# VH-VL binders against Rho GTPase-activating protein gacHH (gacHH): the designs that were tried, part 6

Target 1, 179 residues: Rho GTPase-activating protein gacHH (gacHH), of Dictyostelium discoideum (Social amoeba) (q86l99r1233to1411)
Amino acid sequence: SNKESLPFRRDVIEKVINHLRENSLDTEGIFRLSGNMESVRGIVKSFAHGEPNLSFEVHNISNALKHYLRSLDPPLIPYEFFLMLLDARKNEDAETIRNIFWKIPSDNRVVLTLLVDLMVKISENSNVNKMNSKNLSIVFGPTILKPRTPTLDRMALMTETQLQCGIIQTFIEDFHYIF

## First folded at step 20 (VH-VL; from q04 with heavy chain E102D)

Design r01
Fold by OpenDDE, look of step 20:
Structure r01 (fold): chain C 179 residues (1-179), chain A 117 residues (1-117), chain B 107 residues (1-107)
Amino acid sequence: as target 1 above (179 residues)
Amino acid sequence: EVQLVESGGDLVQPGGSLRLSCAASGFTFSTYWMHWVRQAPGKGLEWVSFISDDSSVIYYADSVKDRFTISRDNAKKSLYLQMTSLRAEDTAVYYCARDKWDAFDIWGQGTLVTVSS
Amino acid sequence: EIVMTQSPATLSVSPGERATLSCRASQSVKSDLNWYQQKPGQAPRRLIYDASTRATGIPARFSGSGSGTEFTLTISSLQSEDFAIYYCQQWYDWPPTFGGGTKVEIK
């Protein structure tokens, strides 16, 4: 993506996540269905200014959060942890994933914990909102876990994205063990 | 009317290449995850590939991994499957299918791919 | 991968009779189970999703039940247009997988 990176605002993210926790658990396709892009851009802009506009429909807010997280540089999960996590996922090593998580900088770790907690809550209500751990992992995998340098090889990239998703799925499904 | 229409099926030799297309109409294509599913003659259904709405996530069946490439053009409301190194066992009717909440709710009519010497 | 097993392979039923089709998963798929109908020369059609939710336009005589590893598709009173092959499919985990199908034929 060629989008401009926005500053990391822990306080804003926390407010948005809390709002979504209260208002989106029964929303069909939360984080998956698109909102109005004009509204989404406006909301994302409000994040950058430190006061999130939460007066919009929940799909717009959730998409704004998704787009905001995607625009972060470095990503929510810093670049130095990318390869380690992918390797751990390849080996189906949840313990290593846990150990890596706890090495993440404090602010990032706190936000990641809040975000995955929200995903857990959403997934628990997947019979209504249709967003199980698999679907959420597809949405957030490449959003919050990225390489510093994009992979050029097509097949390697495909495998990489699958591992990204897998890691997020592990975060959700093994939340109490990892976090 | 919501519709998917596949095209591109043909007779090809082993080792050959073929590109399938799926044209979507009647719905907002760009918001849906899409799949390819195939069915060998007289056999059951086999999932082939997945692509997310923005193409950020792609999955393949092990049987086609490294040989097939799924892609989409949301502006053209089209889904594609580039097939290479085709094998006899790839002979099948290929369906594009719309993913709605982990179910394939819309299917195309299918296009036949025959791999034979 | 999760293996889906359908039984019987062929089910002979008379018009008006009840048809019961079974689908078993090698591990739990919770309720992420779908049923499809396929007639000769046609694409599959979704009948049931989420194990028990009937798709739009599907007659009430079709019903799905079950969770975890055991699922059932029931046709309460078989109609002439219901003779077809029926597939179950899980989408709980990668990759999505289909059962081998049950052919419902006229007795």
Scores: ipSAE 0.900, ipTM 0.946, lowest interface PAE 0.5, mean pLDDT 96
Fold by ESMFold2, look of step 21:
Structure r01 (fold): chain C 179 residues (1-179), chain A 117 residues (1-117), chain B 107 residues (1-107)
Amino acid sequence: as target 1 above (179 residues)
Amino acid sequence: EVQLVESGGDLVQPGGSLRLSCAASGFTFSTYWMHWVRQAPGKGLEWVSFISDDSSVIYYADSVKDRFTISRDNAKKSLYLQMTSLRAEDTAVYYCARDKWDAFDIWGQGTLVTVSS
Amino acid sequence: EIVMTQSPATLSVSPGERATLSCRASQSVKSDLNWYQQKPGQAPRRLIYDASTRATGIPARFSGSGSGTEFTLTISSLQSEDFAIYYCQQWYDWPPTFGGGTKVEIK
């Protein structure tokens, strides 16, 4: 649906990710289970104001981060990198994905590194929290990597979505090579 | 009680179309990832399709991509499978299944699709 | 895609005896391996997830073990209601895949 875009606030995102790193690694279904919608909306608003309110149950905070990232325009990975990343993923070319990552603007790279590092740590504890790299890629693929102009072609959309998820999965599984 | 109920299975000719429905009750449907799984008579289980909770991620088995379309209506707590260009090898009982931690914890009773002249 | 191979295809076991079912993955799926039971005319039901965790309501005689590429379902004392087909399944990576099944029948 129609939503207002939100400003990119690196310092807010860093604080939220660090909070989740300390409080979510043992949490079953983190980023997948729902939070209280009213609380989540309030937390997202606090992010947009630059004053993150983290005095909530961890599922509300993780959902707020997810919704905040979804509302960014441009997305966390800027639009101009979309097609080149998808092409590199289609060719299973982690070296090219790494080269593209290092061309992303530095503020976005720092946030992306922190976010993917969090996902790595969650996935390493997936026996407890139930969120492996594939699960996290489903959550974050369309959230942080999207086209400027979405296709209306059903087959193209499916292929794009598979590649979006694959890029996130590659980031997690090849973290130390790419980042 | 948590329940999934499929409907819409029928006898169709090759090349025909059919729409399957799956009605969910007893749980918060809109927060679950969902699958279709099929089983040809006397054969094993074959995964068919996946849809995420908000429909942002959709995936198909290679054998059915280009011919089948998965969708959901969270307000109606319903999952759908639109099938076109049906072939004899699509003859199967079709199950809808709820994803919980990469396993299918709730299955419907199945609906039979027969593709035959 | 990850190929799941079950053996044996058919296992004949006397009531009260131990049944051992094997499942091999073509690549490591770590511990993300599930087992389902399917009785005639019924939908499958989940028995074991995460390789070794029994689903709620599943009797203690069912146990799963293994990791990586080799997995085992054990029924320690087979009951009359346990004669069924058993499937292993992974969704560690795309796409989800099932093994071909092991039919457990009365000897």
Scores: ipSAE 0.677, ipTM 0.868, lowest interface PAE 1.5, mean pLDDT 91

## First folded at step 21 (VH-VL; from r01 with light chain N34H)

Design s01
Fold by ESMFold2, look of step 22:
Structure s01 (fold): chain C 179 residues (1-179), chain A 117 residues (1-117), chain B 107 residues (1-107)
Amino acid sequence: as target 1 above (179 residues)
Amino acid sequence: EVQLVESGGDLVQPGGSLRLSCAASGFTFSTYWMHWVRQAPGKGLEWVSFISDDSSVIYYADSVKDRFTISRDNAKKSLYLQMTSLRAEDTAVYYCARDKWDAFDIWGQGTLVTVSS
Amino acid sequence: EIVMTQSPATLSVSPGERATLSCRASQSVKSDLHWYQQKPGQAPRRLIYDASTRATGIPARFSGSGSGTEFTLTISSLQSEDFAIYYCQQWYDWPPTFGGGTKVEIK
């Protein structure tokens, strides 16, 4: 019945990431602490319409970005790359992860590069903001990498989630090699 | 007062099942990552399971990952641990714990699970 | 899995004296190391997080130090309420792990 898929707007995401890069690197718990959910909902709506409203406290903006990315269909990393990336992570194969990244469509690659670069900058300041690569991978793993058809098998779902988080952690820790 | 209260611990036979609950109060439960940690009688602390604030990330200790299921209900401010195929080695006090930047800043009082014939 | 090793297992100390507890990690956890106090019949209580930061309400006689693989908890002048078991814990990487504990008892 009520679907919440949102359109991909590259220029909106770039503007939001740039705003966060300038305003969030010293913010304790960025992407992990909550915002006001009514404000977050309104900000997400502004993203979907192509005119992002960034006149809010930074936690509201970071939560809005997270929610917006979660609501994309197809996701930021298109569905066809899901199993290939998980297999490469399972085999601890960063070279294959790099090769798969470069096959992702250009607009998605640009946005993913900007997003992971932001995560790298945040993690480099984790003594202040408390968000290391492991914490960021928990936040972003299932947000940007997800299967077209979710498994009903509980053990398979747990393994997939661990691998999703591991891929994001690899992106952050091996950024200069992969990107 | 920030508080976590566990319940549901009981005496069960090997192979049995049990559901533990943890009621949260005094803080915004829906925004915190949560853990279960256990302690066998006279032994040290052992991490059991993790669940993120929206349940999108879940992890288990290897010893329990095929038998235990963590879940949460943010509307009811409650954390759960469904335990199946219980073994004598699962005998412990089970704590729920709130995650604060990789440490456990708030603990419940614990609930005792005893697995024996 | 990162193994945490605490020593000694038991430390006998007189009131008013200094206690020094050791925690070693099997690989670097940088500063992602935390200390807990547990008294009989009670849940653990967080004392120190991020190797050296005292939790709110913890007396100044508790201090933590170290980084990488070697960490120390120091109680500078033991009080009667400090006789307990102390645990270290990391979550630098999965899974979170605890040390085996050090029991601090009255000499």
Scores: ipSAE 0.756, ipTM 0.891, lowest interface PAE 1.1, mean pLDDT 92
Fold by OpenDDE, look of step 22:
Structure s01 (fold): chain C 179 residues (1-179), chain A 117 residues (1-117), chain B 107 residues (1-107)
Amino acid sequence: as target 1 above (179 residues)
Amino acid sequence: EVQLVESGGDLVQPGGSLRLSCAASGFTFSTYWMHWVRQAPGKGLEWVSFISDDSSVIYYADSVKDRFTISRDNAKKSLYLQMTSLRAEDTAVYYCARDKWDAFDIWGQGTLVTVSS
Amino acid sequence: EIVMTQSPATLSVSPGERATLSCRASQSVKSDLHWYQQKPGQAPRRLIYDASTRATGIPARFSGSGSGTEFTLTISSLQSEDFAIYYCQQWYDWPPTFGGGTKVEIK
């Protein structure tokens, strides 16, 4: 990807998540439907500068957050936890996933907790916003959980992606157990 | 008019390969998740494959996993299904379907794939 | 996977009569349940989505109800064009799954 990585700003992410928590729970297709790309880029830029512009409608803001998280290097879930999480998901081992989560650096862990909490709240209102845990996991799986080295094999990549999504789905569905 | 049009269905021998195409028109294709669904003659509907808007997420039914490959070209507003190692049980009408909130709101007319020796 | 079970397999109904079709999920799908109509030689057509919302252009005689594991499609007064196979479908969880269908035929 030609996209430059953006700095990890916990304070900004928390503000954005709080905003979305208050304003997006009943928004149809939140995080899924695209916003205005020009607006989204501007908002992402504001994130990078430490002052999130939250004057836009929620699709633009949610997409900005998604794009911002995608641009992080390392990702929100650091690389060293990638394979361990995938393996745990393969074995349907929620306990191991929980144990791995609590080994994540504190700032990342806090942000991840807030983000997944938001996803939980969104999913609980899926009858209105159409974003159940499965749909959210599709959006966020490859966004916040990535390998350090991209997988070249297409079939392996597909399996990997499914596991990524599965992990996020586990985070949402087993939130109280894991977090 | 919103439309999906499948093509590529043919008669093939077991073990053969075939590539299906689905041409979308009348809507912003790049923003929609897409699916393939098939229907064996005289049978019910079976989900086959899923692809997200940006192709970042792909899923397959267990019955076609490792044999079929779903892909899309958003610029061409096209969905594809590359089928390999075809089996008799793969004989079906294959539909491309647009995903709208977990429902398939738009279907093509389907293309028939027949696998027979 | 979530197994969708439709009943009855075949429903014989006279024109003008009420038709009631059932769809059961092996586990809760909340309201992520959709209904399709398929006529011979045609592609499926979405009738109801989110358990109870009629799709655009669908006559008022079609209605959906239910949540969780039990769902119902009702045709209040069967018309000649309503004789078809009806499928329910969920995608609350992977993989998307369909019921076996209910064939509504003329009595």
Scores: ipSAE 0.911, ipTM 0.949, lowest interface PAE 0.5, mean pLDDT 96

## First folded at step 22 (VH-VL)

Design t03 (from s01 with heavy chain R98K, light chain K30R)
Fold by ESMFold2, look of step 23:
Structure t03 (fold): chain C 179 residues (1-179), chain A 117 residues (1-117), chain B 107 residues (1-107)
Amino acid sequence: as target 1 above (179 residues)
Amino acid sequence: EVQLVESGGDLVQPGGSLRLSCAASGFTFSTYWMHWVRQAPGKGLEWVSFISDDSSVIYYADSVKDRFTISRDNAKKSLYLQMTSLRAEDTAVYYCAKDKWDAFDIWGQGTLVTVSS
Amino acid sequence: EIVMTQSPATLSVSPGERATLSCRASQSVRSDLHWYQQKPGQAPRRLIYDASTRATGIPARFSGSGSGTEFTLTISSLQSEDFAIYYCQQWYDWPPTFGGGTKVEIK
């Protein structure tokens, strides 16, 4: 569908992340196991309207957050930062990644900090929940960091995707340095 | 009842192309990450490719990344491997495998690809 | 990438005896290490996951141990159906990798 976009609502995302921090850290496969699609759609609609409905099983909430973030346009990390972050990751340059993060608009930075902190907490309990930094990077790489215009070149797309996941993995593993 | 069934293995000449299929049944295919793994005759297992549940993340082994394309059709519960520029060293049994917590809990029976002039 | 090294390449064991197979990772994979059994002409079967947890339906004579970089698969009393090739595998980080295998054969 060529019409898929949703408004950025910082207050909604904060509430959802705080709910997940309280309810998901020992949940097996969080962000990776599916929810009920009908429930997930309804929850995403509640996010978009500013009144998050969190009275659902935790997998429905995590899937709704993932879908909501994927549907943002512009994405959580605005388009102009995409190539700069990928280049910094390609050069293994965490200092430059940190410098770029602090140029991101403040509302986006706050949400990104809360989201990555949640991922850090989940990964610290991965012996229980099965979601380490690599697994979380697969889930969130293309979700929050994407190009304005997707490439049609297969090799370029693969390289971009690998770097997108690598950025998220760097965020999680170097959280206290970057954030 | 949980099954993966590969098909499409054949004899092909070097430089040729081939498309492998994997049909899934007995589980919710659309929610699982999937892999291709291969095994040359008399040799060990070699991971080939990965695709996430919604196809948003795709990875290849370095030996194949410019020649193979993984894809999936969640409506048809099917995984695919499109192979081009085939070489003798690509001769192997190709398995599709279901990811479960970084391991492969379900494997297909495999399909043989032979690259020979 | 994380290199997985299995030893020995071949292990000749009499039925009823103990078999001990080793797998070493080139860097820590914590406990994210898995074992597979493969019989001739068949697909691999998951045997042990997360270093020490038996997969459903795997007999108790199979046990796994280890963490970090060194791992062991033990078959406490080898049965005729256990003569196979055994592989270790990690996906703690990209890419997933397998060891070279240990063939357990009848002495």
Scores: ipSAE 0.765, ipTM 0.891, lowest interface PAE 1.0, mean pLDDT 92
Fold by OpenDDE, look of step 22:
Structure t03 (fold): chain C 179 residues (1-179), chain A 117 residues (1-117), chain B 107 residues (1-107)
Amino acid sequence: as target 1 above (179 residues)
Amino acid sequence: EVQLVESGGDLVQPGGSLRLSCAASGFTFSTYWMHWVRQAPGKGLEWVSFISDDSSVIYYADSVKDRFTISRDNAKKSLYLQMTSLRAEDTAVYYCAKDKWDAFDIWGQGTLVTVSS
Amino acid sequence: EIVMTQSPATLSVSPGERATLSCRASQSVRSDLHWYQQKPGQAPRRLIYDASTRATGIPARFSGSGSGTEFTLTISSLQSEDFAIYYCQQWYDWPPTFGGGTKVEIK
């Protein structure tokens, strides 16, 4: 992609997640519905500069976080864990997924924990916000878990993506066991 | 008016291929997840495939996996279903359906696919 | 997959009478349950979403209730145009699944 990678800023991400935790749990379509792209770009820029602009409507902020996470290189879940996680998901092995999670670098692990915690809270209120674990996994699967080398085979890519989403869904549904 | 219009249904032989199209109008197509749902003659509804707004996530029913390909062109407000290795059991009316919070709030009129020798 | 079971398969009701349709999920789908109406030769139409919310343009005689694994669609006073097949559907989890349908026919 033509998008430049943005620096990983744990402090910024934590602030944004905390904001969303306080202001988005009852928001219909949180992380799914699009915001204003101009606003979103501006907010993402603020993330990169270390001071998140959280004065915007929550859809803009949530989309900014999503876009920011998508732009990370390496991704929030580092590349070296990608295949291991996919394999574990194929085998429906939550224990292995847990073990892999705890091998993730500490800063990434902390952020991932906060992010998935937010997803859990959102999903618990899915009757209102319409974002259950499945929907959240669709949004975040390919966002935070990516291969170092893109898959060229179309069918393989589809399978890969399903596994990516499945892993995120596992994170949400088995949060207390994994995290 | 929100509308979905399917096309491309035809009579094909087993093992054949067919491409279905769905033209969307009256709503911001690019922001919605889309589905294909089919209905065999005299039978119930069966979900076939899913595609997210940006095509980043795609799912298929086990019955069509590796044979069907869902795609979309947001600029053209179109949804597609490329079907290959068609089987008699694929005979059905195929509907494109707009997703709204896990429900299908808008359906096309459907297009009939008949697979027969 | 989550199996959706509708009962009865066929429901014979006289005009003006109450019709009660059941939909059961093999596991909890919370309130992520939707109902569709399909008339002969027509595409399905969304009737109820989120277990109990009427879709736009749907008459008040239609109501949905339930949560978890047990759901009910009620037509308080059946009208001539209500004779159709009704499907329930979940997408709480992959894959989206439909019930087998209930045919509401005139008694």
Scores: ipSAE 0.912, ipTM 0.950, lowest interface PAE 0.5, mean pLDDT 96

